VH-VL binders against Putative multicopper oxidase GMC1 (GMC1). Designs and how they scored, part 29

Target 1, 132 residues: Putative multicopper oxidase GMC1 (GMC1), of Saccharomyces cerevisiae (q04399r243to374)
Amino acid sequence: LINGKSSDGETIKIGFNTEYLLLRIVNSGMSGTQVFHLDGFQLIVLEADGIMIKPFIVQTINLAVGQRYTILVKLKSDTSFIRMINGCNKMMGYITKQWWFYKEGAHLDLPKNPNDVSIEHLPGFTKAELYR
Key: E = the ipSAE of ESMFold2; O = the ipSAE of OpenDDE; V2 = 0.75 times the mean of E and O plus 0.25 times the DockQ between their complexes.

## First folded at step 16 (VH-VL; framework fv_diridavumab)

Design u1 (from c6 with heavy chain F55W; at its last look DockQ between E and O 0.81; V2 from the best seeds 0.00; counts 0 for: pae E 2.03 > 2)
Fold by ESMFold2, look of step 16:
Structure u1 (fold): chain C 132 residues (1-132), chain A 121 residues (1-121), chain B 111 residues (1-111)
Amino acid sequence: as target 1 above (132 residues)
Amino acid sequence: EVQLVESGAEVKKPGSSVKVSCKASGGTFSSYAISWVRQAPGQGPEWMGGIIPIWDTANYAQKFQGRVTITADDFAGTVYMELSSLRSEDTAMYYCARGDEYIYGDYFDYWGKGTTVTVSS
Amino acid sequence: QSVLTQPPSVSAAPGQKVTISCSGSSSNIGNNYVSWYQQLPGTAPKLLIYDNNKRPSGIPDRFSGSKSGTSATLGITGLQTGDEANYYCGTWDSSLSDYVVFGGGTKLTVL
């Protein structure tokens, strides 16, 4: 579930002139690693498990159960939408959801979902992170 | 005016390592990503990795993982790149280049003049 | 060699128009922004175009960029002898986690 919603293809509106996104993400599940990715964007990790850290940049974040991160994302001025990819690792592979951030006033002509989104091929993903 | 100045040219033997520096001046240093890009004779540029000095975080191109180390001395305004296990194909011009603020960016708007590293037996 | 493919050379007379192509894949040009660089002989690359079609300050508007699908194009109008150089495209490649990969370059000759 993402913010209490289980559906794929949801959208989240952001302000037209938004330059940065500040996201707080948490794996609140009872099992399974969660994978978080924003297609085409760098994730600046500012806080891990409630503690401010020396920031680092990744393209994809793995979260074990109970882990949380505060993430800053720098947007481009002409960005109209952002594909958010979330994956949940299970014994039989991944369950993947796509959500979209879009800027207020942007044309809502979103791309079709990619067939067979593969979590294991996301940049910065390693299998060693799956079982923390 | 932002200026980037690499250290002097180097001649090295195969199997050794090289460490080159990039002195930044004329602008904000700590918050901007500084990348190392090399260019072999007759070839296109090749991104090796970069660092954002205020966070002391470095990222490396997949091709150079395990051979390259990029560090920063925030006080000196200087970024270093060390390349180990040198081979003849490492002969190239090495540039430092500045990307975006707080992220590595996907383009470079300022480049140093470059420094030559020659690897020969 | 290069994940981005450019023609090795192109030529045109002064005053004419030329285009330089850059072909890639969905993991790079298809989903990411393209930049272009001019490299005069004996010098470092210089940024001409970023974010597919934007010019930095000081770059004349006779340089233009565009992108369609997994291909990008640099356009140069009003060609001048001083434009004789190598031109490179660059973009983020998600599959390599490389924030910039470059093309092999195109040598522009002004006859």
Scores: ipSAE 0.501, ipTM 0.791, lowest interface PAE 1.7, mean pLDDT 83
Fold by OpenDDE, look of step 17:
Structure u1 (fold): chain C 132 residues (1-132), chain A 121 residues (1-121), chain B 111 residues (1-111)
Amino acid sequence: as target 1 above (132 residues)
Amino acid sequence: EVQLVESGAEVKKPGSSVKVSCKASGGTFSSYAISWVRQAPGQGPEWMGGIIPIWDTANYAQKFQGRVTITADDFAGTVYMELSSLRSEDTAMYYCARGDEYIYGDYFDYWGKGTTVTVSS
Amino acid sequence: QSVLTQPPSVSAAPGQKVTISCSGSSSNIGNNYVSWYQQLPGTAPKLLIYDNNKRPSGIPDRFSGSKSGTSATLGITGLQTGDEANYYCGTWDSSLSDYVVFGGGTKLTVL
């Protein structure tokens, strides 16, 4: 589930003039580590579990149950779409979903979701993290 | 105009460590990601890692993980790269380069002149 | 060996146009912006193109960049003898722990 929706390929509209995307991500599940990735974007982690931390950059975020992160994403001026990849750990069968951020006013011509997306191949993951 | 001034050439023995500095002149690193890119003779550039000085957090290429340390001195406006357990294949020109703000961008707009590191027995 | 693939060499006469290709994958060129660098003998790389097709200040319009799919192209028109150099494409890869990737380089010879 993403924001209470089980569907895949959903869209989230963002502001036309958005230069930075601030995301607060929480794993509110009962079990399973959640994986968060924005295809083509670096994730600046600013906050962990409500605590401001020394910022650092990763390409993928792993969220254990109950964990929260605040992530800053820098966008290009001509960025129209962002593909979000969300998945679960092995225990949950590596369920993978894709959602899209899109700027208001952008032509909504999103590519079809790839069928070969796997969180196992996302950068920044260790096997230990995937198996939690 | 921003200039990146690197420390002088180094000659090192195998197994030793080298620390190269990169100081901003005519500006500061500030929020820009500073990367270290080396180039062995006759080869192309190779990204080693980088740091965003204002955050004092570094990212490293997997190849150099555990062997390279990148640090920043905000007061001195200087970024350092230390490479340990030197090998002959580490002989290369080492460049510091400025990337994008807050991220390791897909470009480097300013480069140092490079520091030659020679590893030989 | 390089993540991005370039032809090892290209050549042309002064005044002519040359193109240098850079081939990657969906996780690098496909998803990210491409930059190009000129490296004259004995010098550091110099940024020629960023964000696929943008020129930094001071770079003449003889240099151009384009991107399509998982490939990028550097174009040089009005070739000059001073353009003889190595040219590298660069970007970052969203599937690697290593962020920044470069091409293997292309040696441009002005005949």
Scores: ipSAE 0.737, ipTM 0.901, lowest interface PAE 0.7, mean pLDDT 91
ESMFold2 (binder alone), look of step 16: mean pLDDT 90; pTM 0.930
OpenDDE, look of step 16: ipSAE 0.714; ipTM 0.889
ESMFold2, look of step 17: ipSAE 0.463; ipTM 0.774
ESMFold2 (binder alone), look of step 17: mean pLDDT 90; pTM 0.926

Design u2 (from r2b with heavy chain N59E; at its last look DockQ between E and O 0.79; V2 from the best seeds 0.00; counts 0 for: pae E 2.5 > 2)
Fold by ESMFold2, look of step 16:
Structure u2 (fold): chain C 132 residues (1-132), chain A 121 residues (1-121), chain B 111 residues (1-111)
Amino acid sequence: as target 1 above (132 residues)
Amino acid sequence: EVQLVESGAEVKKPGSSVKVSCKASGGTFSSYAISWVRQAPGQGPEWMGGIIPIWDQAEYAQKFQGRVTITADDFAGTVYMELSSLRSEDTAMYYCARGDEYIYGDYFDYWGKGTTVTVSS
Amino acid sequence: QSVLTQPPSVSAAPGQKVTISCSGSSSNIGNNYVSWYQQLPGTAPKLLIYDNNKRPSGIPDRFSGSKSGTSATLGITGLQTGDEANYYCGTWDSSLSDYVVFGGGTKLTVL
C-alpha cells in the first residue's frame, strides 16, 4: 500500500542537511480513498494529477483512486524525524499506518504508534477532493 | 532589516467595518506569511489570520471566520486586514507580524508597533 | 479562553531566577514548536525564544526555553527590574484550523 509495503512503522532516511522534503504521492489502489498527513508540518501542494498549480497549503490530503499530488514540506533546522500518518478508507472505517522520515544520526527511539489516531479528526481533514 | 508599519488609529461605530494596512519594507515581502494579531486591553494576543502574498492564500482563525478579510498588494508592499460588523469587543490594538517563509508561522520574529481600533457608540 | 495555560503572575527579587510555565496538550505543545514573547508596558510583543529553546540574535542567554511532553518553560536568570513585563507562549494547535494560539500571559513582577 505504501511503496508496495503494507507494514506499519516503516522508516525512510532523509539527508542530513535537508531543508525541504519533496514528496510525490499517489493512490494507486483499486478502491477507497487515501488520507495523507505529516505530524506538525504544513503541506504545500505544487502539482495535482501531473499539472502544475498555483501553490497552496493544506494540513491533510485526501486522495481518490488514481489521484496524484506533488507536495513540498519545509523542515525546521532541528527536525530529526517526521511522523507520516496514512489512512485508508475501508469497509470497517479507516486503517491507519504510520511511517517515519528521519535524518541520519537521529535518535531512533520513536514514539509508539498511538491507537488513538483518528483519521477523521486530523487537522484539515476533508473527504472532498482538492480538484487541482 | 525588516520593518512593518500599520496605518493610523481608527475610531469606528458599532456595525461598521475597518480596514487596516501594514506596509513592509527592508526585506523580502511576498514569500513570507504576514499575520494580524490583536490584543484587547488587559488580555493576551489573539491570532486573527494571515496571508502569503505570492500565493494570495489567506487563512483565518475560526473565531474571526466570516468577519475578517486579509489581502495583499505586492506592488505596494502592503497587507490589508478588514474586520466587519464591528462591536465594542473589537476595541483593541491590532498588530501585523511576520512569520516564516512559505508557511504560516508558529512564531513571529518581526512586529509592527500596532494600531488602535476603537469601537464606540 | 486559551488552550495554553500560564500562571497569571510570578514574582522574584532582582538577581534571582524565575520560571514561567505554559501547559497545553498533545495537539499543540506536544507536537509543535513553542515560542515565547516579552511585552513591556506600552510596546509590541518581542520574540524571546523560538523553536522551543532557540534565542534570536540580541536576546541574552539568561533567557532560556525548554519543552517536556505537553508543557513548555521559559527561564529567566539574573533577574533585572527591566524584565518586569507580560510573557506569552505561542504555538500551533493542530486540532484547530488556527495556525497560532497564544497563552493568556504571565505578569512578571520584580521586587
Scores: ipSAE 0.442, ipTM 0.796, lowest interface PAE 2.5, mean pLDDT 84
Fold by OpenDDE, look of step 16:
Structure u2 (fold): chain C 132 residues (1-132), chain A 121 residues (1-121), chain B 111 residues (1-111)
Amino acid sequence: as target 1 above (132 residues)
Amino acid sequence: EVQLVESGAEVKKPGSSVKVSCKASGGTFSSYAISWVRQAPGQGPEWMGGIIPIWDQAEYAQKFQGRVTITADDFAGTVYMELSSLRSEDTAMYYCARGDEYIYGDYFDYWGKGTTVTVSS
Amino acid sequence: QSVLTQPPSVSAAPGQKVTISCSGSSSNIGNNYVSWYQQLPGTAPKLLIYDNNKRPSGIPDRFSGSKSGTSATLGITGLQTGDEANYYCGTWDSSLSDYVVFGGGTKLTVL
């Protein structure tokens, strides 16, 4: 579930002047690890399980059940939308879903969800799997 | 204006190590990612790795994993690159370059003048 | 060998316009911002364009950048003898563990 929704291809509106996106991610599922990725963006990890940590950068995050992360994402001034890739690990068959962030005022005709993305091929996924 | 001042030229034997420094002049590295980029004679630039000094965590190119170490001294405003197990093909100009804030890649707006490292028997 | 592909050389007479192409893939140029660098003989690279089409302070408007799909283009108008140099494109590859990739470079000769 993302914000209470389980559907694929949903959109999330963000502020027009957003320079940084702060995301709090939690795996509140009953089972399975969750994978989180923003296409074309680096993820700055600031907090793990409610504890502020020395920041570090990753491209993909893997969340075990109950695990929480706070991440910061730097945006460009002309960024209009962000492709979010979310899914499950190998145990769950690499189920992959896509969502979109879009800035206020941006054209609502967002790109169609491509089928060229798989969780298993995300950059940095191998490292993320170490914490499953 | 920020200037990046690198250490002097190095001549090394195969199998040895070299450590090059990059000091910010006219300012500090602050929150900007500092990368090391080398260029062999007649070739294009090659990214080796980088560090965000305030976080004191480095990222490396896969090609150099286990052989390169990038560190930062915040007090000295200096970033270091150490390359071990030197080979003849490591002969190149080594540049430090300032990238964007808090992230790697994108662009490099300030470059050092480069440090020549020559590896020969 | 380079992740990004550039023509090895281009040439034109003073006052003319030249373009240098940089071709990549969806995981680099397609998804990320492109930068361009000028490297004069015996000098370090100099940033000409960042974020696809933005010029740093001090770079004349004769230099321009554009991006379309998985390709980027550097444009130089009013070519001067001092523009003779190697030019490199660069970007981030979001499919690699490496964060930064460069083109193989283009030698610009002013006739």
Scores: ipSAE 0.775, ipTM 0.907, lowest interface PAE 0.7, mean pLDDT 91
ESMFold2 (binder alone), look of step 16: mean pLDDT 92; pTM 0.937

Design u3 (from c6 with heavy chain T57R; at its last look DockQ between E and O 0.63; V2 from the best seeds 0.67)
Fold by OpenDDE, look of step 16:
Structure u3 (fold): chain C 132 residues (1-132), chain A 121 residues (1-121), chain B 111 residues (1-111)
Amino acid sequence: as target 1 above (132 residues)
Amino acid sequence: EVQLVESGAEVKKPGSSVKVSCKASGGTFSSYAISWVRQAPGQGPEWMGGIIPIFDRANYAQKFQGRVTITADDFAGTVYMELSSLRSEDTAMYYCARGDEYIYGDYFDYWGKGTTVTVSS
Amino acid sequence: QSVLTQPPSVSAAPGQKVTISCSGSSSNIGNNYVSWYQQLPGTAPKLLIYDNNKRPSGIPDRFSGSKSGTSATLGITGLQTGDEANYYCGTWDSSLSDYVVFGGGTKLTVL
């Protein structure tokens, strides 16, 4: 679920002047590791499980059941769209979903979800499935 | 103007380690990513890794994982790169370069003059 | 061998225009911003273009950059003898554990 929705290909509007995106992500599922990725962006992890930590950069976040992260994303001035890739672990067949962030004022005709991405091939993805 | 001053040339034997320093001046140091990029003779640049001093955490290229260590001294405004288990193939010019704020940018706007590291028996 | 592909060499006479191509994939040039560097013999690389088409301060407008799809192009007009150098494209790759990738370089010869 993303913001209470389980659908694929949804859009999220962000402010026109947004320079940084702050995301709080949580795996509230009953089972399975969740994967989070923003195509073309580095993820700055600021907080883990409610605790502020020394920030570090990754390309992909793996969330075990119950884990929470706060992530900061730096945007370019001319960034219009951001593809968010989310999926599950091997047990769930590497189901992959895509959402889109778009800046206010950007063209509403967002790119179609490409079929060229798989969770298992994301950089930084770990196949260590601690929870099933 | 931002300047990156690297330490002097190094001659090392195979199996040894080398530590190169990069001192930044003339601008903000702690919030910008400092990367190490090497260039072997006749070849193109190769990204080794980088650090954002304020985060005090480094990221490394897969090729050098476990063999390279990048650290920062905020007080000295200096970033260090240590490469261990040196091989002849490690003979190259080693550059430090500044990227973007808080991320490893897709550009490097300031470069050091480079440090030549020669590995020979 | 390089993630990004460049022609090994280009040449032109003074005053002419040259273009240098940089070919990649959707995970690098397709999704991310491209930078270009000039490297004179015996010197460190110098940033010419960043964010596909932006020039840093001090870079003349003879240098231009563009990107389309999974390819980028560096343009140099009014070619000067001092432009003889190696040119590299660079970007970040969102499919690799390595963040930064470079092209193999292009040797520009001024005839």
Scores: ipSAE 0.757, ipTM 0.900, lowest interface PAE 0.7, mean pLDDT 91
Fold by ESMFold2, look of step 17:
Structure u3 (fold): chain C 132 residues (1-132), chain A 121 residues (1-121), chain B 111 residues (1-111)
Amino acid sequence: as target 1 above (132 residues)
Amino acid sequence: EVQLVESGAEVKKPGSSVKVSCKASGGTFSSYAISWVRQAPGQGPEWMGGIIPIFDRANYAQKFQGRVTITADDFAGTVYMELSSLRSEDTAMYYCARGDEYIYGDYFDYWGKGTTVTVSS
Amino acid sequence: QSVLTQPPSVSAAPGQKVTISCSGSSSNIGNNYVSWYQQLPGTAPKLLIYDNNKRPSGIPDRFSGSKSGTSATLGITGLQTGDEANYYCGTWDSSLSDYVVFGGGTKLTVL
């Protein structure tokens, strides 16, 4: 679930002149690793498990149950939408969701969900803990 | 103007390691991505990885993951690249290049002159 | 083998126009900014075009860039003998851990 919703293809509006996104993400589930990715963007990790850290960049984040990160994303001036890929590790694979961030006032022409996205092949994917 | 100066040319044996430095001057150092790009004779450039000196760790191209280490010394204004388990195909010109601020950009606006690493027995 | 495909060579006479293509995919050129570099013999690459079509200060307007779909084009007008060089495209491939991938290069010969 993302913010209590399980549906695929949801959208989240952001301001037209937004240059940076600050995201606080947490795996609040009872089991299973969560995978977080913003297609075409770099994730600057600023805080891990409530502790401010020396920043680092990844393209894909995994979160064990209870793990949390604060992430800064630098946007391009011509960005109209951002595809978010979320994977939830269950038993023998990943359940995937696709959500969209879009700038207020942008003309929406959202791409179709890729049929063959592989969570384990996302750039920078690792099962190892990102910060320890 | 921003200037990037690599350390001198190196001749190495297969299986060894090389460590090359890049001294930056004439601008802001700590917040800009510094990348290492190599170019074998007659071939196109190849991004190896980079670092933003104020950030905790470097990022690496898939091909070089596990063989390359990039570090920065903020006080010295210097970025280092170490390539291990050298092979003859690692013979190339190695450049440092400046990318974007706070992220790795899609382009490099400043380049060093490059330094040659030759791997031969 | 390069992720981005360029013709190996192009040629034209002084004063004429030439274009150099760069073909990629949706994960690189399609969704990301393209840059172009000139490399004169024995020198480091020099940025000519960034953000698809913008020139840094000091680059004459006879150099231009564009992109359409998953292809990008460098245009050079008013060719001069000093333009004889290798030209490379570059972009981020957001499906890889490589924050920049380059084309294999195009050798421009000014006859």
Scores: ipSAE 0.606, ipTM 0.842, lowest interface PAE 1.3, mean pLDDT 86
ESMFold2, look of step 16: ipSAE 0.604; ipTM 0.845
ESMFold2 (binder alone), look of step 16: mean pLDDT 90; pTM 0.923
ESMFold2 (binder alone), look of step 17: mean pLDDT 90; pTM 0.924
OpenDDE, look of step 17: ipSAE 0.750; ipTM 0.903

Design u4 (from c6 with heavy chain S35N Q62P; at its last look DockQ between E and O 0.72; V2 from the best seeds 0.00; counts 0 for: pae E 3.2 > 2)
Fold by OpenDDE, look of step 16:
Structure u4 (fold): chain C 132 residues (1-132), chain A 121 residues (1-121), chain B 111 residues (1-111)
Amino acid sequence: as target 1 above (132 residues)
Amino acid sequence: EVQLVESGAEVKKPGSSVKVSCKASGGTFSSYAINWVRQAPGQGPEWMGGIIPIFDTANYAPKFQGRVTITADDFAGTVYMELSSLRSEDTAMYYCARGDEYIYGDYFDYWGKGTTVTVSS
Amino acid sequence: QSVLTQPPSVSAAPGQKVTISCSGSSSNIGNNYVSWYQQLPGTAPKLLIYDNNKRPSGIPDRFSGSKSGTSATLGITGLQTGDEANYYCGTWDSSLSDYVVFGGGTKLTVL
């Protein structure tokens, strides 16, 4: 579930002047490790399980059941869309879903979800799995 | 204006280590990524890795993983690059270059003058 | 051997326009922002273009950048003798792990 929705290919609108995106991610599932990735963006981790930590950058986040992270993402001035890749680890068969962030004012004709992406091939995924 | 001042030229034997420093001034030090890029004679630039001092964690190119260490001294406003197990192929000009704020190596807008490292028997 | 492919050399007369291509793949140029650098003999590289098509302060508008698909292009109009240099494209590669990659470079000769 993402914001209470289980569907694939959904969109989330972002403010037109957004320079930074602050995301709070939680794995509230009953089972399975969740994987989170933003295509083309570095993820700055600021908080782990409600505790502020020394920030660090990763490409992919791996969340066990019950884990929470606060992530900061720096956007470019010309960023119109952000491809969010979410899914499960190997135990769950690398199920992969895609969502889109889009800035206000951007065309609603969002790119189609490509089928060429898999959780197992995400950059930094191997490191992320160390925390599963 | 942002300036990056690197340490002096180095001559090293094979198997030894070299540590090059890069002092940043004229801007905010801690929030911008400092990267190391080397260039062998007659070749193009090669990214080695980078560090954002405020995060105190470095990112390395796969080729140099395990052989290069990048560190930062926030008080001195200085970033260091140590390369171990030197070989003749490591002979190159070593540049430090500033990246974007809170982002590793998206682009490099300020460069040092470079430090020549020569590895020879 | 470079991850990004550039023509080894280009040439033109003063006042003319030249273009330098940079070819990559979906894991680098296709998904990430491209930057361009000018390197004069005996000097450090200088940033010309960042984020595909943006110019830093001090870079004249006769330098331009564009990106399409898995390729990028640097354009130089009103060629001057002082433009004779090596030019490199750069970007991130995200195939397995994120790391910066450069092109092999293009030598621009002003005739």
Scores: ipSAE 0.543, ipTM 0.855, lowest interface PAE 1.3, mean pLDDT 90
Fold by ESMFold2, look of step 16:
Structure u4 (fold): chain C 132 residues (1-132), chain A 121 residues (1-121), chain B 111 residues (1-111)
Amino acid sequence: as target 1 above (132 residues)
Amino acid sequence: EVQLVESGAEVKKPGSSVKVSCKASGGTFSSYAINWVRQAPGQGPEWMGGIIPIFDTANYAPKFQGRVTITADDFAGTVYMELSSLRSEDTAMYYCARGDEYIYGDYFDYWGKGTTVTVSS
Amino acid sequence: QSVLTQPPSVSAAPGQKVTISCSGSSSNIGNNYVSWYQQLPGTAPKLLIYDNNKRPSGIPDRFSGSKSGTSATLGITGLQTGDEANYYCGTWDSSLSDYVVFGGGTKLTVL
């Protein structure tokens, strides 16, 4: 679930002149790792499990149950939308969902089917714990 | 105006190490990625890695992983690149170049003049 | 064996137009922004184009960039003798890890 919603293709509106996103992400589930990725963007990890850390940059984050990160994302001025890919590790691989951030005024026919996304081939994907 | 100045030319023997500095002036230092790019004679540029001084974490090209160390001194406004286990094919012009703010960018808008590292026995 | 492939040379007369291609793959040009650099003899590279088609301040509109699929193109119109230089494309590559790759370069000769 993302923010208590299990549907695919959800959208989140952001301001037209937004330059940065600050996201707090947590795996609040009872089992299964979660994978988080924003197509075409670097994720600046600022906090891990509630503690400020020496920042590092990754393209894809994995979270074990109960892990949380605060991340900063720098947007480009010509960004109209951002595809957010979430993977939940279950049984035979990952269940993939996609969400979209979009800027005000964008009129998009957004694809809802993530069948061209391979969680294990996302840039910087790892099963290893990113921070201890 | 932003300026980047590399340290002076070096002549080194195979198997040794070289440490090149890049002094930044005329702009904000800590939040911008400083990259190292080398260029062998007659060849295209080759990115080695970069660092964002305020985060004090470096990113390296796979080819150089394990041989290159990039560090920053925020107070001095200086980034260092150390290349170990030198070989003759490491002979090149070495540039520092400024990328994006807060991220490792895919383009570089300010370049130093470069410095030559020659590896010869 | 450059990750990005460019023609080794091109030539054209003053006042003419030339294009320089840069071929890559989905892991680099296909999914990432392309930049272009001019390198005059004995000098550092200079950024001409970033984000596929944008010019930094001070770069004349004679220089243009475009991208289609896994290929990028630098266009130069109104050629001048001062345009004689090496030209390089650059972009991210995500095939192994995120890192910057460059083309091998194209030498432009203005006849």
Scores: ipSAE 0.327, ipTM 0.755, lowest interface PAE 3.2, mean pLDDT 84
ESMFold2 (binder alone), look of step 16: mean pLDDT 90; pTM 0.926

